# VHH binders against q989t9, part 6

Target 1, 279 residues: q989t9
Amino acid sequence: TTRILGVVQLDQRRLTDDLAVLAKSNFSSEYSDFACGRWEFCMLRNQSGKQEEQRVVVHETPALATPLGQSLPYLNELLDNHFDRDSIRYARIIRISENACIIPHRDYLELEGKFIRVHLVLDTNEKCSNTEENNIFHMGRGEIWFLDASLPHSAGCFSPTPRLHLVVDIEGTRSLEEVAINVEQPSARNATVDTRKEWTDETLESVLGFSEIISEANYREIVAILAKLHFFHKVHCVDMYGWLKEICRRRGEPALIEKANSLERFYLIDRAAGEVMTY

## First folded at step 1 (VHH)

Design n4 (framework vhh_7nfr_2)
Fold by ESMFold2-Fast, scan of step 1:
Structure n4 (fold): chain B 279 residues (1-279), chain A 121 residues (1-121)
Amino acid sequence: as target 1 above (279 residues)
Amino acid sequence: QVQLQESGGGLVQPGGSLRLSCAASGFTFSYYGMSWVRQAPGEGREWVSSISTKGGSTYYADSVKGRFTIARDNVKNTLYLLMDSLKSDDTAVYYCARHYGSWYTLPKEYWGQGTQVTVSS
């Protein structure tokens, strides 16, 4: 299950130098169909070591550094110190900018296998959150987390300062207890209190009121609004798909109803290798 | 058109068990979260349990936690509620429903007749 594996102390000066390189780098447009606002990534290690290979596939060889990855000495040191190099299949920087999130989804649906997906938090703040099913939590700077990405989940940033995670995909047959090395035990923290607002019938009816205005021209914008609500209300992250379907049913336009069903299928149920969602 | 058919209720003694089923037709079952809701005579509807589209997430009312298990079979288009350690307070008509919005809100649409569960000596 999703949990902290350990904590590392980050060298602020060396990290700042690598983050400056990343700030002037091009981030990938692959998986932009999962983005609500600016959620984006860049490959530091992949199957071929070529910067142009941006899609994740199951493969059985140690990941190779991309040209970008080769230009980031501190991030390479973090990877080599805290993970078994031969077990890494991908390493990426994922950046979430202000008021953005990744749409609630399940990973690995298009793959014939799974990875052990691990997050090392490089830069964050108190308005950044991860969600998983009905739960919301914060990953702190320097923490290494196993993320059970086959469960419905999302992540968002609601601060002017972006969230940057080093995301490492490790060979799926590895022992979870052994994937993070040379780490400190997690610090004791105060109990996490879910401070989100209760979901009310009035809130639901307000959301379903989008049925009066939804069209092909504003569909993606409305989906993005719905995707963010679970960060602020005590609802399951996938409840947005039920709301979207009801909105479209009330609107009564067959094309919008079909689109709502296709979005839920693609993000939560089934997708083919290389399949892309369009709005 | 949407149809939901609940079954599996009956008379059982306190401490006994029952398995309820809900057969779904007229819609793509695997695309919807599902809930169980119950109603005792003269009372309002009470939410019991919910399950996400693939069964990865399950939710329970405090009154049934540890005693009931919700499950689904998307190949058979069927929702289940496994009820253990039944108490007299569990006596009610049980309905299944498609879920919209929050897992903790009562669904507004009920398509089936429900199935009666009676727990008495």
Scores: ipSAE 0.000, ipTM 0.159, lowest interface PAE 16.6, mean pLDDT 86

Design n5 (framework vhh_7nfr_2)
Fold by ESMFold2-Fast, scan of step 1:
Structure n5 (fold): chain B 279 residues (1-279), chain A 118 residues (1-118)
Amino acid sequence: as target 1 above (279 residues)
Amino acid sequence: QVQLQESGGGLVQPGGSLRLSCAASGFTFSNYYMSWVRQAPGEGREWVSSIRSSGGYTYYADSVKGRFTIARDNVKNTLYLLMDSLKSDDTAVYYCAKSWYGGTYRYWGQGTQVTVSS
């Protein structure tokens, strides 16, 4: 289950130097079909070591540093100090910019296997959250988390300052107890208080009111609005798909109904290797 | 207005079977994921199972996998939970919910009591 594995102390000066390099780097357009706003990534280690390899596939060899990865000495030191190099299959930076999130989804559906996905938080703020099913939580700077990416989940940033995570995909047969090394134990945490607003019939009817205006021309924008609501209201992260289907049903356009079903299938049920969702 | 009416609960011996039903009205049943959620005495609500609007995909909590089967009849607007190999831990009030995965967490039924007793 999704949980904190440990804490590392980040050297702010050395981290700042690497983050400055990243700020001038080109982020990938791969997986942009999962983005609601500017959610983007860049590959630091992959199967080939080539910067052009942007898709995740199951492979059994230690990941190789890309040219970008080779230019980030502190991030390489963090990877080498806290993870077994031979077990790493991918390492990337994921950046979520102002008012963006990744659409609620399940990972690994297109793969013939899965990874142990771990997040090391490099830069964040109080308006950044992760969600999983009906839960919302904050990952703090310097924390290392196991993310159970097979469960429905999302992440968002609702501040002018972006969120940057180092995301590491590790060989799926490893024990979670052995994945993170040289880490400090996390301090005991008070139970998380969910301060999101209660979901009301009035809120639901307002959302379903999109049925009066939804069309091919604004579909992606409406989907992005729906995807963000669970960060602010006590609902399951995938409830947006039910709202979208009801919006389209009320609109009565067969093409829009079919698209809503296609989105639900792609993000939650199944997808083929290399498949891309088009809006 | 949305209404969900559960039935089929009762007293059963360990290892026994029950079939729960949920009659839905006030909405287009065939357009929604439907779920079963239970609440044991002194416990919080626990998700049990969900079924896609078409019936083509089902999900189960680890505690009930292999023992429970969720099904739906979109012509009759009815959701089912077929429960086999019942254990004392399955004792709870079972609620029908208008979608966990593809809709809201809303529970509009009164629930149906399942008691597993020797």
Scores: ipSAE 0.000, ipTM 0.138, lowest interface PAE 15.4, mean pLDDT 86

Design n6 (framework vhh_7nfr_2)
Fold by ESMFold2-Fast, scan of step 1:
Structure n6 (fold): chain B 279 residues (1-279), chain A 123 residues (1-123)
Amino acid sequence: as target 1 above (279 residues)
Amino acid sequence: QVQLQESGGGLVQPGGSLRLSCAASGFTFDRYWMSWVRQAPGEGREWVSSINYKGDSTYYADSVKGRFTIARDNVKNTLYLLMDSLKSDDTAVYYCAKGTYLRYSSSGYFDYWGQGTQVTVSS
């Protein structure tokens, strides 16, 4: 179950120095098929320690720092202070920029196992949200969260200021109670009130109206619009796939219908190792 | 190719219980969300319940919450609906449906449906 594991105090000065290095760094083009706008990442630790290794696979050795990872002393200190180095399999920075999100999806479908995936929030703002199924929530700066990434989920940033998370994949057999160390207990919090707009038949009709204009030329753009709606309306994050399929059925073009079915399969149901979705 | 076959319906008295089953074939069952949808005579379709691919996340319409339990057996490729404390207004044809997720709103869609099984709650 997705939950906060603890809180760390971030040294703003030292973090700012590492973030300045990251701002000048090249972010990966891998998994760009999951991006709606500028959602991107870079590897700090991976199986080989080589910067060109950008895909996640199941492996059983302690992760090795990449050249980029070696250049980030404060982020390395955070990793080594708050996680068991031997149990880390990947460490990445994920950056979400202005009006971008990751398409709603499930992780680990292409893997022969799962990781315990945790997020340490480095930089964020009030217009950044995570979603999981029907739920929307905010992860605060310095918080460490377990994300049940096998459930449908998304994340977005609707601010000119980007969101940066340190994402750590830990050996899947570890106890959740053991994965974060030297952390402060999170303060008790009331359940967040979901202030998103109620979904109406009028809104649905407007969305399905894309059937009049959808084509190969605007398909990816329409998918990105649909992917963002659940951040602003009380709908399940995967409802976009149902809308897309209905839009395509109404348009009546077999290629567009097949594409909609392929997107649903790829992001939610099944994908092969190394498979990439092409629009 | 994809086939969904419901069973377990029948006549039951108010307050009684029934267990519906849906045998699935032609797809990798353990990777898909599954749902139950019902249709009473002269009425539109009403979403009843959905379950995720693992079986650890379940959703229910307000009309059945606390009375019905959705479950799945990924080894046997079978979906279940356990119905307790049945009321006369639960009388409907119950359909097994494959899809991502359907809320009680009209925003959800299904790709494949079974033929349905009749549930009648009457004294």
Scores: ipSAE 0.000, ipTM 0.195, lowest interface PAE 14.0, mean pLDDT 86

Design n7 (framework vhh_7nfr_2)
Fold by ESMFold2-Fast, scan of step 1:
Structure n7 (fold): chain B 279 residues (1-279), chain A 121 residues (1-121)
Amino acid sequence: as target 1 above (279 residues)
Amino acid sequence: QVQLQESGGGLVQPGGSLRLSCAASGFTFSSYAMSWVRQAPGEGREWVSSIYWSGGRTYYADSVKGRFTIARDNVKNTLYLLMDSLKSDDTAVYYCARKYYTGSHYEFDYWGQGTQVTVSS
């Protein structure tokens, strides 16, 4: 179950220095098939320590700092202070820019195992949200969260200011309670009020009206629109795949129907090692 | 109060025609897809036809394609079913229903009281 593990106090000056380095860094195009808008990442630690290693695979050795990772002293200190160095398999920065999200999906489908995936929130704002199944929630700056990434989930930023998370993949055999070190207990919180609009048949028929215009030329753009709706309406994050399939069935073009089925399979059901979805 | 009120049913001979109407009130009719669903004596409910909220798209069960036409008048808040070439197998109570999609399939949240259509000599 996705939950907060603890809170760390961030040194604003030292963080700002590292964030300035990141702002001038090249972010990876790997996993761009999961991006709806500018969702992107860069590797700070991976299996080989080489900046060119950008895909996640199951491996059994402590992660090594990349050249970029070596250039970020405060982020290295956060990693070493709050996680067992020997248990880290990957560490990366994930940046979500204005009006972008990651398409709703399940992680680890291509892997023979899975990791304990943890987020340390570096920079965020009130228009940034995570979703999981029917739920929407906010991760706050300095919080460390376990993300149950095997469940359907998404994340988005609907603010001019980007969201930056330090994402750490930890050895999958570790106890969840022992992965975060030297953390403070989170303060008691009021339940997050879900302010999303109720889903109406009017909204559904408007969405299904894309059947009148959907084509190869606008497919990726329509998928991105559908992917964002669950941040604003009380629906399951994967409902977009049902809508897309119905849109394509109404359009009646076999190639578009096949693509809709392929997207659902790839993001939610199974994918092969190294497989990439193309539009 | 959401209300759906059907009318126009009756006895008709095979090959005849009927026009069913459904008067809607208590909600913004023009914002919802609408459907006709029928139930023959001793049988379960069978979906017949649906119409897009704007009237721009219509759907029909294979058993009625080419014989029935669904239509709506958003100014009058009225749904219609125009039934041609009626067969004895079309005998049923016809219900007006408001349509919604659950993410996997369509369901109906409000129903009228129904109007009886009997096709026989």
Scores: ipSAE 0.000, ipTM 0.107, lowest interface PAE 20.1, mean pLDDT 87

Design n8 (framework vhh_7nfr_2)
Fold by ESMFold2-Fast, scan of step 1:
Structure n8 (fold): chain B 279 residues (1-279), chain A 122 residues (1-122)
Amino acid sequence: as target 1 above (279 residues)
Amino acid sequence: QVQLQESGGGLVQPGGSLRLSCAASGFTFRNYAMSWVRQAPGEGREWVSSISYTGGSTYYADSVKGRFTIARDNVKNTLYLLMDSLKSDDTAVYYCAKDLYWRGTPSYMDVWGQGTQVTVSS
């Protein structure tokens, strides 16, 4: 299950130098169909070591540093110090910018296997959150987390300062106890209080009111609004798909109804290798 | 662990009434829409009814509208289905589920209990 695996002490001076390089780097347009706002990534290690290889596939060879990856000495030291080099399949920086999130989804649906996906938090703030099913939580700077990406989940940043995570995909047959090395034990922490607003029928009717204006021209924008609501209200992250389908049923346009069904299938149920959602 | 436990089923004659209950544990019940779904022998799953987080909005399949009433008690973490004027076609195993509002597709519902059997026969 999703959990903290350990904590590392980050050298702020050396990290700042690598983050300055990343700030000037080109981020990938792959998986932009999962983005609500500016959620983006860049490859530090992949199967070929070529910067143009941006898609994740199941493979059994140690990941190779890309040209960008080679230019980040402190991040390479973190990777080599805290993970078994031969078991790494991908290493990416994921950046979430102001008021952006990744659409609630399940990972690995298009793959004939899965990875152990871990996050090392490089830069974050109090308005950054991860969600999983009905839960919301914060990953702190320097923490290494296992993310059970087969469950419905999302992540968002609602501050002017971006969130940056080093995301490492590790061979899926490894034990979680073996994945993070040379780490400190997580400190005992108090249970996080969920301060999100209670969901009300009044709020639901306001959301369903989009049925009066939804069209092809504003579909993606409305989906992005719906995707963000669970960060601020005590609802399941996938409830947005039920709201979207009801909005489209009330609107009564067959093309919009079919698109809502296609989004739910693609993000939660199944998708083919190389399939991309268009809307 | 999230659990839903259905009860209240049984054998009843046509025109009779039953009250089903679903006890929820392992999650914050008041924060979720809840649904009833049924499966008749040899058939696929059929959505029956849904209720909003607060209980202020209720939704019914056309086949049961006017005969069934869905209700919830957020203090007791319990969902109910009050079934009146039962017909032979209502014979099924009834399941309680966490639901994405108005999905109508039971295979995508978040949590399933073990179900309770309702048999309507003379």
Scores: ipSAE 0.000, ipTM 0.220, lowest interface PAE 12.4, mean pLDDT 86

Design n9 (framework vhh_7nfr_2)
Fold by ESMFold2-Fast, scan of step 1:
Structure n9 (fold): chain B 279 residues (1-279), chain A 121 residues (1-121)
Amino acid sequence: as target 1 above (279 residues)
Amino acid sequence: QVQLQESGGGLVQPGGSLRLSCAASGFTFSKYSMSWVRQAPGEGREWVSSISSYGSRTYYADSVKGRFTIARDNVKNTLYLLMDSLKSDDTAVYYCVRGSSYWYPGQFDYWGQGTQVTVSS
């Protein structure tokens, strides 16, 4: 179950220095098929230690620092202080820019195994949210969260200030209680208020109205609009796939219907190693 | 048993300031995160701000960031919202609630009665 594992105190001066290096760095467009807007990442540690290795695969060796990773002393200290170095398989910075999100999806479908995926929040704001199934929540700066990435989920940023998370993939056989070390216990907080608008038949009718204009030329843009609605309306994050299929069915073009089915399969049901979704 | 009692609302001119207070009783205040939620006339409820049980972390809605400050006094069992540079769009009933919008899973479990803030010329 997705949950907070602990809290760390971030040294803002040292973090600011590393973030300045990251701001001048090249972020990867790998996994751009999952991006709605500017969702991007860079590898700090991977299997080979080469900056060119940008895709995640199952491997059983301690991750090696990339050249970029080697230039980030405070982020390395955070990794070494709070995680067992030998259990790390990947460490990435994921940046979500204004009005961007990752399309609702399930992870690990193309892999022969799973990781324990953990987020350490470096920089965020109140317009940044994570979603999982029917739920929406905020991860706060300095918090370390286990993300149950095998469940349908998304994340977005809807402010001019980007969201930056250090995402760590840890070998899947570890206990969650062992994963984060030298952390403060979170307080016994129990409440989240869902301030999203109620979903109405009028809203659904408006969304399905895209059937009048959807085409190959605007497909990706319409998908991105649909992907963002669950951040603002009380719906399941994967409801967008049902809406998309109905939009395409009403439009009546077999190629668009086939594409809607292939998106649902790719993001939620199965995909092959190295497979890329194209629009 | 759990009681949350807001005070400090009222009529204020645009650009003015108000301080809201919430007196908590019937539970161990220091063990819970606390939030402010508002509801404008004819609108749904909108989360405004949250503060962790330790007071070490604070979170704000984009619409109020830089203008509002959430604070707590765990000795006095009191939650505060310091509102500066008030705008007509801040007109709403403000609720003190137990819990935080940044925790999953969960819901706010106790709400105060609310206090009216009206920003008008």
Scores: ipSAE 0.000, ipTM 0.091, lowest interface PAE 20.9, mean pLDDT 86

Design p1 (framework vhh_podentamig1)
Fold by ESMFold2-Fast, scan of step 1:
Structure p1 (fold): chain B 279 residues (1-279), chain A 117 residues (1-117)
Amino acid sequence: as target 1 above (279 residues)
Amino acid sequence: EVQLVESGGGLVQPGRSLTLSCAASGFTFSRYAYGWYRQAPGKQRELVAAIYGGSTLYADSVKGRFTISRDNAKNSIYLQMNSLRPEDTALYYCAKYWGRSYGFDYWGQGTQVTVSS
């Protein structure tokens, strides 16, 4: 299950220097079909070491630094000090900008294998959240988390200040207790209180009211609205797909119904290698 | 670890219906996608249908004829098979579904479906 693995003390000055380099860097357009707003990434290490390699595939060799990765001395030190270099398959920065999230989804569906996916939190704030099934939680600066990406999940940032995570894919056969090294044990946490609003029949009917206006022209915008609701209401992150299907059923246009079914299949059930969802 | 046990197979005439059941034991049944797979003699195993929550996927050969469903309260997956054809004859398996080519999760003994006169 998703859980904290450890804590590192971040050198804010050295981190700020690397973050300034990243702010001027080009972020990838790969996986933009998963983005609701500006969710984007850049490769620091991948299979080839070439900056143009932007898709994740199963491979069995130690990751090589990209030109961007080579220009980030503090982030390289964090990678080398806290993870076994030979076990790293990918290292990326993922940036979520104001009012953006990644659409609720399951990972690895297009792959012939899995990774152990780990997040090291570089920059965050109280308006940034991760979700998994019915749960919402906050990852704090300097924390290292295992993300069980095979379960339905999302992440969002609802603050003017972006969220920046160093995301590391590690060979899938490693033990979770072995993947983070030279870390402090996490402090005891107070019980997480879910402060989201209760879901009501009135809220559901308001959401289903999109059936009166949904069309090809506003489909992506409506999907993005639906994707964000679980950050603010006590619902399962995948409930949006049920709402979308019912909205389209009520609207009664076969093309919109087919699109809703295709989105649910793509994000939760099955993807072919290299498949991209279009709206 | 989830353990799956298939049942409901048998000999049926072409054009008839049959319902297969898959009973699960272990923790967190509702957290996973599940699929029905089949293997005919001398053929490769193929995905028939998959389900995650209320979302479904069907092979082209069965779409419109078969319906997959789940009952989380009973930890069960079902495959309703309508308008059965001789080419549906196979050993049917229930398994966790990770993707089309993704395998090596628990496979039960299967349940045999034979469609013939």
Scores: ipSAE 0.034, ipTM 0.505, lowest interface PAE 5.9, mean pLDDT 87

Design p10 (framework vhh_podentamig1)
Fold by ESMFold2-Fast, scan of step 1:
Structure p10 (fold): chain B 279 residues (1-279), chain A 120 residues (1-120)
Amino acid sequence: as target 1 above (279 residues)
Amino acid sequence: EVQLVESGGGLVQPGRSLTLSCAASGFTFSHYAYGWYRQAPGKQRELVAAIYRGETLYADSVKGRFTISRDNAKNSIYLQMNSLRPEDTALYYCAKWSYGTPSRYYMDVWGQGTQVTVSS
């Protein structure tokens, strides 16, 4: 189940130095088919230690630092102090920029296994949110979270200041209780109050009105609009796929209907290793 | 390829009970959200009841009278309808959506419907 595993104290001066290196670094275009706006990442550790290895695959050896990873002394110290080096399979920075999100999806569908996926929050703000199923929540700076990425989920940033997480993929057979080490217990938190607007028939009618204008030329843009609505309305993160299918059904063009079905399959149901969704 | 087939509709007197059944085929049953919708002549189709991951939802007009349930071993969902009223007369549809909250307007798969008539 998605939960806080612990809290670490971040050295802001040392973190700022590493973040300055990252700001000048090249972020990957892999998985751009999952991005609505600028959601992007860079590899700090992977199977080969080569910077050009950008895709996640199941492998059984300790991850090796990339050239970028080797240039980040404080982030390496965080990795080595708080995770078992031999159990790390990938470590990457994920950056979400202004008004961007990752499309609602399930992870590991293309893999012959899965990882324990953990987020260490490096930089965030009050307009950054994670979603999972019907729930919306905030991950705070210095918190280490297990993310049950097999469930439908999304993440977004709706502020001018980007969100940066250190994401660590750990060997899937490890005990979750052993994954984070030398961490402090999280202080008791009040349950997150869901302040999103109620979903109404009037709102749905407005959304389904895209059926009057949807075409190949604006499809990607309409999908991105639909993907962001669950951050602001009390709906399940995957409800966008039902809206998209109904929009396309009403429009009545077989090619658009087929595309909607293909998006649902790719993000939620199944995809092949190396498969990429194109719009 | 994938389909839902409703059964159990019919003519029934006010105050009586009726159970609707929906048989699902052509897909994995247990992970999906399911709902019952109805449409009376001249009215919009409306959500009656829904079930998703152990949670249920009912329209105000049927709360306390209708019960939705599922049997994963039989790939079926049911709607137990008690204390039926003339205003419950409608064509009843079962519907399915993967992972998402059931809604009035979008579902992955729709059945053909089964008629329920409540009259003397």
Scores: ipSAE 0.000, ipTM 0.224, lowest interface PAE 11.7, mean pLDDT 86

Design p2 (framework vhh_podentamig1)
Fold by ESMFold2-Fast, scan of step 1:
Structure p2 (fold): chain B 279 residues (1-279), chain A 118 residues (1-118)
Amino acid sequence: as target 1 above (279 residues)
Amino acid sequence: EVQLVESGGGLVQPGRSLTLSCAASGSIFSSYPYGWYRQAPGKQRELVAAISRGSTLYADSVKGRFTISRDNAKNSIYLQMNSLRPEDTALYYCAAYKGWYSPTYDYWGQGTQVTVSS
């Protein structure tokens, strides 16, 4: 289950130097079909060590540093100090910019296996959240989290300051107790209170009112609006797919209904290797 | 269209194992997810485990003890249940569904009873 594996003390001076390199780097447009707003990544380690390898696939060899990865000495030190080098399959920076999120989804659907996916939080703020099913939580700077990415989940940033996580994919046969090394015990946390608004009939009807205007021309924009609502209302992160289907049903256009079903299938149920969602 | 038939339930002592089987009529499509649900008397039906193409999901109460698998050549879904506890006593259903967030069902089996008694 999703949980903190440990805490690392980040050297702010050295981290700042690497973050300055990342700020000038080109982030990938791969997986842009998962982005609602500016959610993006860059590859630090992958199967080939080549910067052009940007898609995640199952492979059996220790990950190799990309040219970008080689230019980030402190991030490499964090990877080598806190993870077994031979068990790493991918290492990426994921950046979420203001008012962006990743669409609620399940990972690994296109893979012939799965990874242990962990997040080391490099830069964050109080307006950044992760969601999983009907829960919302915050990952703090320096924390290493196991994310059970087979469950429906999302992440968003609602602050002018972006969120940056080092995301590491570890071979799936490893024990969670062995994944993070040389880490400190997590500090005891006070119970977090879910401060999201209660979902009301009035809110639902407002959302379903998109049925009056939805078309091919605004479909992606409406989907992005729906994807963000669960960060602000006490609903399951995948409820947006039910709302979208009802919006399209009320609109009565078969093509829009088929599109809504295709999105639900792609993000939550099944997708083929290399498949891309288009709107 | 899919028809589901469960088998493999029974009475077992705590700590033992059972394997439930779900036979689906016709071909199992890779884009069609399957799940195991259970319902104890007087309780709501809950999702225990789900499988889609290459991905699995488990309820926290069974994680590490239960394993869901699929054999497309045999048109079958399995639930391997290890370290059974009295609290696992329930009627177990195989389902093909539009997703666990959906309030509507695509297809359900008739259920198979699992009783774990001391």
Scores: ipSAE 0.000, ipTM 0.157, lowest interface PAE 14.9, mean pLDDT 84

